# Ledger of designs, part 27: VHH binders against Global nitrogen regulator NrpRI (nrpRI)

Target 1, 323 residues: Global nitrogen regulator NrpRI (nrpRI), of Methanosarcina mazei (q8pxy1)
Amino acid sequence: MMDPQIERKLIEIMRVIHESDKPIGARAIADELNNRGYDIGERAVRYHLRILDERGFTRKHGYAGRTLTDLGENEMNDALIGDRFGFVISRIEEMAFRTTYNPETDKGDVVVNISYFDKDDFETVIELISYTAHAGYMISPRVRIFEEDSLEMSLPPGKIGIATVCSVTFDGLLLKAGIPVEPAYGGILQIENKKPARFLDLISYSGTSIDPIKIFMNRTPTSVLEVLEKGEGKILANMRQINSSAYEMTGKILKKAEKVGLAGCITLGEIDEYLLGAPVETGKFGAAVVGGINGICALEETGIEIETNPISTMLDYQTMKEI
Below, E stands for the ipSAE of ESMFold2; O stands for the ipSAE of OpenDDE; V2 stands for 0.75 times the mean of E and O plus 0.25 times the DockQ between their complexes.

## First folded at step 17 (VHH)

Design m02 (from m01 with S35H; framework vhh_etentamig_d1; at its last look DockQ between E and O 0.71; V2 from the best seeds 0.00; counts 0 for: pae E 2.5 > 2)
Fold by OpenDDE, look of step 18:
Structure m02 (fold): chain B 323 residues (1-323), chain A 119 residues (1-119)
Amino acid sequence: as target 1 above (323 residues)
Amino acid sequence: EVQLLESGGGLVQPGGSLRLSCAASGFTFSSYRMHWVRQAPGKGPEWVSGITYSGGYTYYADSVKGRFTISRDNSKNTLYLQMNSLRAEDTAVYYCAARYGWKTPFDHRGQGTLVTVSS
């Protein structure tokens, strides 16, 4: 594995190349990088460009410089996504730790996703999110809406924000109870007859720097609308692994959470057994949880343009309203 | 039998107020999103307002925003529409409509109540 620092430089070089309207030379790239706070010389840039060439990410145009190949663009985008969503496990752990919500007292903070959409889509968003949530394909039916005049969040002009509860909230609840939770997989879950059937695809959290959920959002279309309409289709879901010693306690906590609208746990697996086709480590059991952004996915399936920041921030759950 | 019975319509002067009610029966009211739709003479139906299951969120057509308020009482299986600052253009038959899923048309709709705004 290349030095993360080197990789960062490579990505930044690619970004500079991508932003150029014409082939760009090493010197110009170096200058731009320096402008961006990277202390790098032309020689070093040339070295990195060779690496990029070898990888097929860049195309050399003689003395005119380099451009990105299609492969390079894809790689850059993936890397940029990784940068944005990098250290997903760390982020999950952080947010889990920050979770303070207590279902018994109905007080505290939960982890939320933030999504932005055009204000003209507001009615559709509210209706579909509401329906999706009440159908059980979101973590909570409570959301928070942010308008342009919101003091809490800066929104682009003409946009509205919506906070949805993130599945990491469950991690937080369990952690608060002293139960370690391991993010295992994100995946596409097949729903049949309104029941979870099996994971169709899985990405391990340990195998990627990018949130598996985000990867699937970009690569594999969901069919949440079909699930909602016909009871069959594909949704996003996560799988957690929990030590077998916490089996009973986990169940209790999840039941308590459900009473306050925090749901979305699809099912708990048996100890040492596969869950919905996903592997489970010895001495552990699986917990399958719906992706908190399935409502957003449903919206996207309608053609609505939505920008989503998963695992974005913490909100007081009491300030979130049932939709 | 599913019933949605609208009431509260009538004649009102411009600038006046009316409160519409819709009494629901024959279905689980709290399991439905509720809406008001209106139809003016010679015009097509126009969506006016919607409210989610528990009333946590409300939304309005631009034409009525700031003037109309939708609410519901699930304990009474009743939907309301407070209409303030009424205008001539608000003249229409107002219908209560229920939506369970993400489907159009509405699952249920009432017979409507006439609102006439005239000097």
Scores: ipSAE 0.464, ipTM 0.776, lowest interface PAE 1.0, mean pLDDT 90
Fold by ESMFold2, look of step 17:
Parts: C-alpha cells; sequence; structure tokens
Structure m02 (fold): chain B 323 residues (1-323), chain A 119 residues (1-119)
C-alpha cells in the first residue's frame, strides 16, 4: 500500500506544476514546496516526479522540466471540486457499504457507472451494449437510460446518460454477507479462445486517487470488439483478494448472484495461488471480475465520443431493465 | 431450416390499425435482437423499429414514433408490430429481421407481409 504522505506530496507537486506558466524543474519545485512549509529536497521531488510520469499525470520537456498532461489537469480539477475521499479504495469501500441489493428479493441498490453520449448515437449504443452484456463481458444486462427530462440527474443538452452495473456491487454483496473484500488491481485481461488467459497489465488500487480502469481507458486500448467477434483480445477486468476462511461462502454468494444476472465474476482462484498472473497474498484467494464498462470500451473502439464516470452512484436495481 | 414468417398484413383505411406477427423457427429466438424493416413500392428498404433480447428496450424511426409499438414473446418465438394511426405513406411490404451481432447486416430476414393503406 502507498504511504498517504507520499500521495499528499504528489498532489502538492502537481499543484506547483499546475500554477507554473512554463515547464518547471525539480529544483524549482523543491524551492516552492519549502517556501510552503514542506520539508523536501530536490532528489525526493525527482522521485515523486517519476511516479507522476508513470501514472501519466506529467509530461517531461527535457531539461526544461515538466507540465501536467490532460489526465493530470483533470485529476487536479477533481481535487479542487472536492472529493470526500482522496483514494479510490475509500470510494470503493463506501459504495460497497451502501450496496443494499438482495438477490433473493431482487430489491435494493447497486453501484453503477454513468456514461454520457450524444443522442444521435442512441441506436448504436443500445445495439452494442446489448450485445456486449449478453456475451458476458459486463456485470449485468440491466441498464438504465437517462434522457434530458430525468429527475435523477442533470444532463448537458443533447446528451443521454446510461447507467451500467459496477463490479463494486459484488464487493457490496459479499460485505453484506459478512465477507470483507480487498480491491487489489485493475487490469487489462487477455482473452484467448473465449477464455481468460492472463492479465497483461495491472495497476494497484492502493495509493491511487484515480480508478485504474479510467487510466486504462485513457492510455491502453482494449479490443472488446475483437473479443466479441473472434474470441480473442483484451478486456478490462479487476481483481480482488478475499481471506481464505470465506472461500466456500464466497462461492455460494456468487452462484446466487449469477441467477439474477450478476454473472461478471470470470474466475475464482485457488487459495494461496496467483490468479491469471496477478499476485495474491498468502492466506487469501483472488476473484477476477469483468469491468462493468467493457460495453463502453467497445463503443469507444468504434470512435463514438462517450464520457464515463466510474463508481458514480447508487441506483435501485428494480429501475434497471435488461437491454 | 431458419424461418421468419410474417403475417397480419392487408388493406386498411387511413387512421386505422393493424397488428403484424412474425413467427420464428430454426434458431434460438431469444438470442437475437429483432427488427422490423419496410419497403414501399419503388423505394429502398427503411428501418422501422428494433427491440432488445428480452424486450426491455424498444426504439423507432422518427416517421413511426408514437404510432407503432414493437413487442416480442420469447416463449412463443414471435415478434409483433402494432401499427396505429396508419397513413398512406405506411404502405409497404413489412419484413421482420434478426440480428446476432452489431452493425452487421441482418442474419435472418423474412419474406414480408404487404400493408396497404388506402381508401
Amino acid sequence: as target 1 above (323 residues)
Amino acid sequence: EVQLLESGGGLVQPGGSLRLSCAASGFTFSSYRMHWVRQAPGKGPEWVSGITYSGGYTYYADSVKGRFTISRDNSKNTLYLQMNSLRAEDTAVYYCAARYGWKTPFDHRGQGTLVTVSS
């Protein structure tokens, strides 16, 4: 897990870079941070800048220093708007706690991602989301469409919203049964012959302010359309780890969820084993779950402009219909 | 053998109503999104309406929105089109069509049923 003090320093470094009219170097950043009361040297700033570069938040301009990327600027804007939690793990834990859906009664709230698209793309969105969900590459075939007359959200003119079920809903179902879940990684998962093969890339949820799935959507293309057409390609997936004591109960709960259409868990691992190449701690097992926005990824592959707010809100599952 | 058999066409006066049916066989009906397409004499085909696998979402061409209702009954392998407030411009052969993928040509299409709207 990354130290919270490191995350604070990363945010303050980005703020200094944001406030600069030109690329800024590590010495100048260190001087400014010391003027603000931070005890940090130039070498430590260079260390933190490498982390920012790896996350895609900064762009290096040789000896001139760094500027923020579009992703980095967006992260700063989100921080300025006010996020009650500074880490995505904290938001995942909050949304899991707020999950009240009961598979036996088909009642209660699930976690959703919200995406927005131009109304002129409506038919294509419905067709592709429907196809992707029913092929098994989304959490649930239930979605909800929001048009400009929606009472539950404001929409920009000419936009339609679509809610798709988020994988955190599984975390909430397990938590409600007394099983704590540790979100471990977001990733790119290779599909071969219609089967999960291996994670090709992983980003730990620990110590990040931005959802790894959002990072992958921005910088690492999926090929969900290829998976749908040929059974080969790359999808978004995430991995959580769960204490081995809950192994049998977790299996039972996930089987119940499948019966109501929540069938996004691709693979449960064996105790103490890596899962599809992703590390799992001793005394635990992994669960690999499709990304709830793989249908959105497929749409982006077609060139449709669509914006997604992952882990957006809670929605009453009874108001969602199979697409 | 895959079949899509349309029925329910006929002659109807303007403002009248008609209900089309499409009986499906030879494939797993519930695994396909279904559509209605029409073709007026001397014209190219025109998409009319679509419906998702379970009927949860329906969508329509602007020319028929508010007047036509698509539905399906997966237990009977049947697709329907309720047509109300019919106009002369609705005169066409109506085809049901099935789509497995997306953006592809329809995988299956019926032979059609003629709807004529005239006095």
Scores: ipSAE 0.564, ipTM 0.834, lowest interface PAE 2.0, mean pLDDT 85
ESMFold2 (binder alone), look of step 17: mean pLDDT 86; pTM 0.871
OpenDDE, look of step 17: ipSAE 0.423; ipTM 0.762
ESMFold2, look of step 18: ipSAE 0.499; ipTM 0.802
ESMFold2 (binder alone), look of step 18: mean pLDDT 86; pTM 0.870

Design m03 (from k02 with I52F; framework vhh_8h5u_2; at its last look DockQ between E and O 0.50; V2 from the best seeds 0.00; counts 0 for: pae E 2.8 > 2)
Fold by OpenDDE, look of step 17:
Structure m03 (fold): chain B 323 residues (1-323), chain A 120 residues (1-120)
Amino acid sequence: as target 1 above (323 residues)
Amino acid sequence: EVQVVESGGGLVQPGGSLRLSCAASGFSLSTSGYRMGWYRQAPGNQHERVAFITFGGYTNYPDSVKGRFTISRDNAKNTGYLQMNSLKSEDTAVYYCAARYGWKTPYDYWGQGTQVTVSS
């Protein structure tokens, strides 16, 4: 039995190949996988491609690269359906369910992202995160900092951790109120004159095994710094779809959330109408929410090296402090 | 016109304390986006940030002053403060209050500075 890790890589390679409109080479595959968070070199990809070839899952087109065979597509689909299809959504749903925070009582857990950076960058990180948060491009201005001696989190040597509130917290709040929320899209949102203008690109949560936000972090550079400085640029944002029956209640909940610093809801759409250029299903309205990691994106744009684990864990919101 | 004006400097003995004030005008320190920091410059040295405070009240200090200096602000008075305790000769410098809207350095607004001299 081949190492489960190898099998996973094979499936991911197949996915990349499948998503390509043309034959794709090993280097391009490697690049794409790295963009998706897989640390893999071209040589390794080539090795795996040989395996796929031998299995009859891929077809080699000379120097142009490889495509999936029908057999490969079926295998991929079977593997993805079983293992990855909806994984992101499932994770979101899980974390939403685990959300216990009540804005009225100011008690409970929220969903957080965890990021790691060099301790030498601490001052810059704190300042820029604070600025970004208070500019309204994060979910909450409350963060939690983990130092090297933290018992709660193991940190690499010389690194500091920071927890930021994840947008999934909104899903959790709404769910707690009995409102089903559907993750619809992650995307790049254009900001103009300090206002949301339109989504420039969207990835459906239902169409990917990877968090769209993560995809965009790797593929499309944000310009959060430009937004902060000039009021114009690109940020990460999410869109949720909510049944029209919950329109008023959703608004109320969001208002309550804002009072406790859980902001980041950009806007609610009208029922049955596109929101910021994103489609909405009939009988639903859209909710656009800023990406919780926009602060991190801003930091990355400065050249600071940061490792981020989105939708990482739950934290007691009361233990998080305004930055 | 936006300006900040430092006060409270002077001559103190080692181990002594001073409280510096920074009066802001033309803008509000409580306004989102405006942050405040204290800098010092000793003769022959570059400006060193000795304290800053974020919008949420988070404070940060370099190791050189950590535990001895405290930055704070009074929004009602539109004034920033630097409490300096256990002063050392090495703390002798011109101290500047700085405010900025953005995240980048340098700060947008600087005062004229106030001299702090620590000497026996």
Scores: ipSAE 0.288, ipTM 0.699, lowest interface PAE 1.5, mean pLDDT 89
Fold by ESMFold2, look of step 17:
Structure m03 (fold): chain B 323 residues (1-323), chain A 120 residues (1-120)
Amino acid sequence: as target 1 above (323 residues)
Amino acid sequence: EVQVVESGGGLVQPGGSLRLSCAASGFSLSTSGYRMGWYRQAPGNQHERVAFITFGGYTNYPDSVKGRFTISRDNAKNTGYLQMNSLKSEDTAVYYCAARYGWKTPYDYWGQGTQVTVSS
């Protein structure tokens, strides 16, 4: 778990790099940070730079130092407009709290991701998302489509918007039953013979200011098309930790959600055991859930340009139709 | 026999209307995930989509027919429809119904086509 003080230092290091008109080395960064009141040495700066490199936020230019990548520049831009520390976890908690969907009445709001694409790609987008969802690699086959004349959303000319259900909706269902859910990891999950096998790469939610899903999408690491075609490949998934005291009730709630078609490829771990290679703390069990964006990942693999806002907003589930 | 069969084609004057039907047999359009489309092939080379409808009722049309063509489906009767209004000579083609569940493979069921001819 990343120390919150370390995360703050990462942001300040990126700020120094951002403000430099040339690649900047660790000694110069340390000097500038000390001028700003941080007590940090060159060796500690190099440690933090390795973290930034690993996350894809910085690019090394030999002995000249580092600059920000496009991903790093975007993260720094968010920080410059005043995004709060721990924003991704706070966003997840907010959206889970706002979830009002009740499987027994089929009424209420769910959390959605919203993506935009060229209207000329409509058939391909609909077909692939439909196939991905019905194959079990999205949260729900229900979507909401927004066209240029939508009253609820302004769209650029020639674009269509599509809302797909976000996995945080499950966190909301559990929370409404009194079960707090701890987001632990976003990750790349290996599928073998159409079944979850193991996490290949993990990013802790507690150790990042950027949504792990967004990080993975920008690196283009999935092979959802291969999974759909061959039953082998890599998908996006995330893992939660839940207190062992809620083990039985969590199972009951997930069965209710499955009955109404609000079910991802969910795998529950055993108490105190790793789940698919992802660490789980003692006194807890893990729950792995497919990413609600895997249909979008499949589309990006075909070369379609598509813009996505993960964890975008709430929508009334009754306004969403099966694709 | 597992198939879709089109009907309702014919000769129509410019500005007229036709309603095409697509009867499915041997499989159920009530199966979630089945999408339907109407396609046409004029003297030229390639099929082009003129209407598309999802299981839940979302529709899409190219600009050339938008506002004139309406796709619908009656899953209980295992039948799809294409209402064509304000027909133009450029709409002359063989019209095909298709139903699809997959994505990279050819349509699961593709009809033999019905001729639509728009002329004076």
Scores: ipSAE 0.422, ipTM 0.730, lowest interface PAE 2.8, mean pLDDT 83
ESMFold2 (binder alone), look of step 17: mean pLDDT 80; pTM 0.811

Design m04 (from k02 with F55Y; framework vhh_8h5u_2; at its last look DockQ between E and O 0.59; V2 from the best seeds 0.00; counts 0 for: pae E 2.7 > 2)
Fold by ESMFold2, look of step 17:
Formats: sequence, structure tokens, C-alpha cells
Structure m04 (fold): chain B 323 residues (1-323), chain A 120 residues (1-120)
Amino acid sequence: as target 1 above (323 residues)
Amino acid sequence: EVQVVESGGGLVQPGGSLRLSCAASGFSLSTSGYRMGWYRQAPGNQHERVAIITYGGYTNYPDSVKGRFTISRDNAKNTGYLQMNSLKSEDTAVYYCAARYGWKTPYDYWGQGTQVTVSS
């Protein structure tokens, strides 16, 4: 499992090694990190250096310490570029690039979120995910279920995994057609009379290492159940900006995706206009898309324990079945 | 009229097999989002789910019947099935079929039940 704190420490250690004029030892690395405000000891640095060695990113020089390999230099440069745009943007761009799904052939990979829950909750999970997806508050009614005896995924006893389609799949569809997509905001979107009304809160993807959608899931309650039952309430959604030159083609691609059940775009904005209260730069238009985990949010509102890894991996869409 | 009707129950010796059918009328199982389930109730006990199948074919079973019972659906015949193999005396119960859509009532349709008795 990816631990963001471990990965951040690995990057910071690599940066200290990169900036050193000579091979540098674990004590000197720890001292430098403490000078930068990190509370880390020499023993912990040695632990992380072993991970870097195993990944091929560092080279030992006996007692003198370590330097970065060519692979380590490239990885550190990629990580620093990611920090400039935020770690999440780098992941979104990677997953969009890896999207191969073609709505015309119904073949290829889509981006998924993976959630885990107790097997005793199976019927409730299936009911709410199905209802939420059918009501249009998820990207697709297709899911992949991984049970305890799954050969594809190792699960702890008593757990079931469910993959749901992530909104980054739309970024991938557009990118495959030559349309770059800029993730702008994750947000809480007010629904009134079953229609999008306005974003109530926004977190920019620019410069963030944590997905704004995950921040909202942990911090701010949604009311997806209220939306499903009454047409009023709060859902998770995100907003992207797209260059105005792609306006017509974007519309056509999203329409094709809707025909195959990828119907998560709530509102496609007009050129140079704010979208549902969210700013959009001049020369661009916005697209507001449901959060692919709104069904999970509905389940959490019922008190069910669910662990979710957003923007988790790629799955072949043909292996995903309607719930 | 809108309903589901079970059939195929009866008396079976231990180790035997039965196939229950659940015929739907007044609505179509080909409608996306419909799930089917089988439930049972022995005298003095609460209802127990023994199988569920989603529209797309995902199935789930409690440990007590897993590997012995198989739920299926034939949307063209508007019918669901429960294949019960290696039957045991503790499987004796009234078996109910249900077809479900959305979140809770009113989209739940339940049959009147069919008796399954496992006895030698």
C-alpha cells in the first residue's frame, strides 16, 4: 500500500542527496532534514535509504555514504516537477495518459477508485451504489467486485473490494482525442430540484499533494442520500478547464461516452464563463463532473465503514459489469 | 398484475438437489438495475438471505450455502433460478424469491414462498 508520508520522506532524502557535492551519510542527511524542519533520526534515514537502494535510486560508497543513480536523478526530477503542479495533478495526468478506453469499440482501460468494506454489508453496498449510479451521480453503473476468494486481488478475511469508475477517465478520453484537460477544483456541489446549482466550497488542484475530493470526504459531510431521496443536497464534484478551441469536439466526445454509460458530466460550461460559481480562465470553458465516489459517500452517510483509495489503478472496462 | 411466483419446491432426500424457479410478471428483469434474491425462513426463525444476483451477474451467498447453491437469471424468460445441491436437513424452509430495484420499497416484489423439505 502507498503511504504518502513514506513517499514524501523518500523524496526529501533524495533531494538532500542530490544537493550534496559528495556522497552523504545517513547522519548528515538526518541533520540536514532536521534543519529543514523534519523530525527524523539517523536510524529512520537508514531505513529509508534501504528502500531507495532496493528501488535502484541510490548507490552506496561504503562509509562515505550514498549518491543518486541516473534512475534516482530522473525520479527526483519527476517528483520536483510534480510538486510544482501538486502531487495529485501528476497522478491525474499519468492516469489520464494510461486511459485507453474507446467508447466506439467499448474496449480498453478506465481509471477506477477502489473501496473496501465488510462482506456482511454486501447487499446494502450493492443497493446504494446501484441507486446512486442509476440516478446519475456516479460515472458509470459498471463496477468490479473482488471477493475474499478473488485471484486478482488479495483481500483480508471478511472484506470485499469494489472498483468504481473515476472521473479522471473523462480526462483520459479527451486526452486520447488530443484535448489536454486541466484539473481546476474539487468541490462540494449543491443540488436543487435535481439540478446542479452552485459550488459551495472549492479546493484548487494547483499545488496540492492531497486530492481535494479526499479532503472533502474526510472533512465535510455530504448529503448524497438527501439528493437521491428529495433532489436537494450536497454531492462531490470536480471541475476542469479546457481550452476553448476544443469546445465542439469535447461536447461530441462526452456525448459518445454517455451512450456507453459514462455519463458523469453534470454541466458543460460556456466559453469564458464561470461554471456554477467556480472561476474559469478566459479562453477556456469548464466541465463539472460528478465525483466517482458519491455512491461511497452515500454509504458512509448510513454509517457503513468503508476505506477508499481514489484514483487507484486501471481496469479493463469490459471486465466491469453493471451493478 | 405485478408479481413474482416461486415454483419447484418439494420433498427431497438428504444429498439431493432441487431447482427453484422465480417467474416474474408485470415487469421486466431486462430493465437495468433489477436485482434478484432468494430468502428462506424455517419455523421459528427469521428470514435468511441465501443468494443475491445483480443485473450484471455478480452473486453473493452466505457461508452456510456457498458452493452448494447457485443463483442465476434468464432475462429473456423473465425468470430467476436457485439451484440447490447437496441438500441437508437444515435447508428445510419456505423459500422466497424477491426482485428489487433502487433503494428500498416500493420496488421490492416478493413471492408467496415455496416449501422445501429435506427428509428421509
Scores: ipSAE 0.464, ipTM 0.762, lowest interface PAE 2.7, mean pLDDT 83
Fold by OpenDDE, look of step 17:
Structure m04 (fold): chain B 323 residues (1-323), chain A 120 residues (1-120)
Amino acid sequence: as target 1 above (323 residues)
Amino acid sequence: EVQVVESGGGLVQPGGSLRLSCAASGFSLSTSGYRMGWYRQAPGNQHERVAIITYGGYTNYPDSVKGRFTISRDNAKNTGYLQMNSLKSEDTAVYYCAARYGWKTPYDYWGQGTQVTVSS
């Protein structure tokens, strides 16, 4: 049985090939995969392409690159439909379910992202994260810092870890209240005059095996720093869809959350109406939420090297402190 | 006028201890989002951060002072502190208190500094 990781890469390669209007070469495939958050080199892609060729899933067109065969398309579709398209959503659902935090009692676990950075960057990280959070472009100003000697987390030498609250926490809060939440889109949100203007780009959660936020982090540069400085720029944000029957209750829950620092909700849309340019299904309303990693994005924009694991784990919110 | 004022510096022998104070006026150190840091500058050197404390109480120290220096804050007194133990000659510098809400330099509030001299 081939390493599941290899199989995943194969499927993603096929996806890239499928999306191309013309034969695509290994380098281009690698580039695209990297843009999508996969760290893979051209050589590795070539290796995988050979496997795909052997399986009859791809056709080589000389130096022009490869295309999918009918068999490859079918396999891709089967693999994508069954395993991957639902993976991100499944992860979100899992983490939402695991969310136990109650804003009324101020007890329970929230979903967090984990990021790692060089200890020498500590001051900048703390400052910019704090500034970003207090500007309202993070989910919560509470973070948890893990030092090198932390027993809770294995850190590379010379690195510090920081946990930030993930937007999935909102899904969890709503779910706990009995409100089903559908992850709809991740996207780039334009900020104008310190206000949300419109989504510039959207990726449906149902249409991707990768977290849209991760895709955008790699593909489309944010300008969180510009937003912070000038009130104009691009940030990461998510869209959730919620049944119209839960409109009032959702608002109530979000207000409660805000009181405890969970203030990442940008706005609620009207029933059956587009929200910030994003489509909403009939019988539902949209909820726009800031990307929890916008602070990290800001850091990256400064040139700081930081590794991030979105939707990483659960933490007791009480152990997280305002930065 | 908004200001921070350092005090507590002086001459000490190696191995000695000092406690620096930073009194803030015109603003509250306990305001959400504010951070306080201690910096030092030795002659011919650049400013070096020796301690930082976030609003939530996270602290950080460079290796040069880790285990010897402790930053703290008394919100009621609107005063920051730097406890310096096991002082070394290389700790000789002007020490500054700085408070910041934002992330860009300079700090919002920077003191006049207090001289610390460690000498036998």
Scores: ipSAE 0.460, ipTM 0.767, lowest interface PAE 1.4, mean pLDDT 89
ESMFold2 (binder alone), look of step 17: mean pLDDT 80; pTM 0.807

Design m05 (from k02 with I52Y F55Y Y109H; framework vhh_8h5u_2; at its last look DockQ between E and O 0.71; V2 from the best seeds 0.00; counts 0 for: pae E 6.4 > 2)
Fold by ESMFold2, look of step 17:
Structure m05 (fold): chain B 323 residues (1-323), chain A 120 residues (1-120)
Amino acid sequence: as target 1 above (323 residues)
Amino acid sequence: EVQVVESGGGLVQPGGSLRLSCAASGFSLSTSGYRMGWYRQAPGNQHERVAYITYGGYTNYPDSVKGRFTISRDNAKNTGYLQMNSLKSEDTAVYYCAARYGWKTPYDHWGQGTQVTVSS
C-alpha cells in the first residue's frame, strides 16, 4: 500500500501541472505549491515527478519540464474527488489555525478568497463588490487588489486579482480564544424583506467531494443582485457548529469583530436548536455567516467571467483597503 | 426634492487651482451604497468621468487628470469635492457631479453643471 502522504503530494503536483499552460519544471512546481501554502521542496517534487513518469501520468519535454498525459489527466480528475473531500475540511482547519488577526489591535492575518478577472472589467468589479460589501453581504469591505506588477502574486497578462475576506476568519478568531469550530454546511440562504429567512439548500462539508461554494457558483443559484435591489432573493451562506459551553464567549468575540467591520455573522442560534432550518447537533449551537464571495456571485449574475479560489491564503488585514 | 448642486466653477489661468463642491439634498451620502462621480463635458463632446469615489473611499481617475485632480467626500456634511490643480486649457468644460445608489443604472442624481474655463 502506498504511503498516503506520497499519494497526496502526487495529486498536488499533478494539479499544478494541469493548471500550467506550458511544460513546467520541478523548481517552478515547488515555488507554485509554496506560494499556495504547501510546504514542499524542489528535491521532493523531483522525486514525485519520477513516480508520475513511471506511472505514465507525465511526459518530459527536456529542460522545459513536464505536462500531463491523457492518462494523467483522467487519473487526476478521478483522484481529486476522493482526496478533496478531506482536503476542504483540512484547509479550513489549517486557515483557522493560521489566523492571527486581533480586532482590538487591528493587527494580524485574515483568511481570504482570491478571484481573478480581466482588467477591462476593473471598474465594474470594484463598484459591485463595494456595493455588496457595504450592504452587509460580504465579510468585510476591505479588499486587496493585485495588478500585473504585484510582487506577492504572479498574474497572467491582462488579469487582476482581488482578495476578499473569507468567513473562515471567524473560525480563526474563535480558535485563538480557545473555541474549536466545526464546519457544518455551505448553503443557499433565502432573504425576505432584507432579513435572513431560511436555508433553502444545504451541502454538508462531510457529504461533498468538493467545496460547496464552488458547487453553488457553478450552478449560479444565487440572486444577490435581486437582494441588493429589492431585499428579496438568495445569497451564499455557511453554518458552523460550536459546543454549547462556549456560547457566551462566542457572542462576545463576534461582537468585537463586528465593531471593526467584520460584520458577516448573520445569527447565532440557540443551544440545541436548528438555525434557519439547518440542523444542529445536541449540545451545540449554530453560527450562520454570509459567504465571503457574494460580491463575486453578483458579478457572475451580470455575466462577467471571474474565477475564484476560495479559502486561498492569508493576508495581513492592515494591507487591505476599504472599498 | 432629491438633488445634487455643484458650485465653485469659474475662470482660472493655466496652472491654477479650483475646488468644486457638490452639495446633496433630499438624500444622505451617509447611506451605504452611495457612490459619487465627477464628469465633464467639453463643447461638442460626450461627457467623461474624471473622478469617482466609492462609499468606502476608494478613488479612481483617468490618466489625463491623475495626480492633478483629487475627489473626496464628507458624508457628515453631505457634500463631495473635486480639487483641481495644475489646470490646463484642455480641462475647460462643464463639470457635473453625480451620485448613484445601486449598480449598472444611470446615475440617479445629476447636477446641472458648473462651468470651468481655463484660459489666459
Scores: ipSAE 0.084, ipTM 0.541, lowest interface PAE 6.4, mean pLDDT 81
Fold by OpenDDE, look of step 17:
Structure m05 (fold): chain B 323 residues (1-323), chain A 120 residues (1-120)
Amino acid sequence: as target 1 above (323 residues)
Amino acid sequence: EVQVVESGGGLVQPGGSLRLSCAASGFSLSTSGYRMGWYRQAPGNQHERVAYITYGGYTNYPDSVKGRFTISRDNAKNTGYLQMNSLKSEDTAVYYCAARYGWKTPYDHWGQGTQVTVSS
């Protein structure tokens, strides 16, 4: 039995090939995989492609690269359907369920992203995160900082960790209130004059095995700094769909959340109407939420090297401090 | 005109304490986007940030002053403060209050500074 990790890589390679409109080479595949968060070199891809060839899942087109065979497509679909197609959503649902924070009592756990950066960048990180958060482009201005000597988290040498509140926290809050929330899209949101204008690009959660936000972080540069400085640019945002029956209640919950610093809800859409250019299903309304990692994106835009684990873990919100 | 004015400097003995004040005018320290920091410059040295306070009230200090200096602000008075305890000769410098809109350095608004001299 081939190493599950290898199998995963094979499936991802197949996915990349499938998404290509033309034969795609190993280098391009590697690049795309790296963009998707897979650390893989061209050589490794070539090795895996040989395996796929041997399995009859891919067809080689000389120097042009490879395409999927019918068999490969079927296998990919089977593998994706069974293993990946719902993984991100499942993770979101899991973390939403694990959310216990109650804005009324100010007790409980929220979903956080964990990021790591060099200790030498600490001052810049703190200042820019603070500014970004208070500008309204993060979920919460509360963060938790993990020092090198932290017992709660193992950090690489010379690194500092920072936890930021994840947008999934909203899913959790709503779920706790008995409101089902459907992750619909992750995307790039255009900001104009400090206002949300429209989604420039969207990836459906149901159509990907990778968090759309992660995809965009790697593929499409944000311009959060421009937004901060000029009021115009591109940020990461998510869209949720909620049944129309919960419209009023959703609003109430969000208002309560805002009072405790859990902001980031950009806007609620009208029932059965597009929200910021994103489609909404009949009988539902959209909720647009800023990406929780926009602060991190801003930092990256400065050139700071940051490693981020989105939707990483749960933290007691009371232990998080406003920055 | 936007300005900040420092006060509270003076001569103190080693181990002594001073409280510096920074009165802001033309803008509000409570306004989102404005942050405050304290800098000092000793003769022949560059400006050194000795404290800053974020929008959310997070404070940070370099190791040189950590545990001895405390930055705070009174939004109602539109005034920033630097409490300096356990002063050392090395703390002798002109201290500046700085306020900025945004996250980038340098700060937008600097005071004229106040002299702090620590000497026996």
Scores: ipSAE 0.637, ipTM 0.849, lowest interface PAE 0.7, mean pLDDT 90
ESMFold2 (binder alone), look of step 17: mean pLDDT 80; pTM 0.808

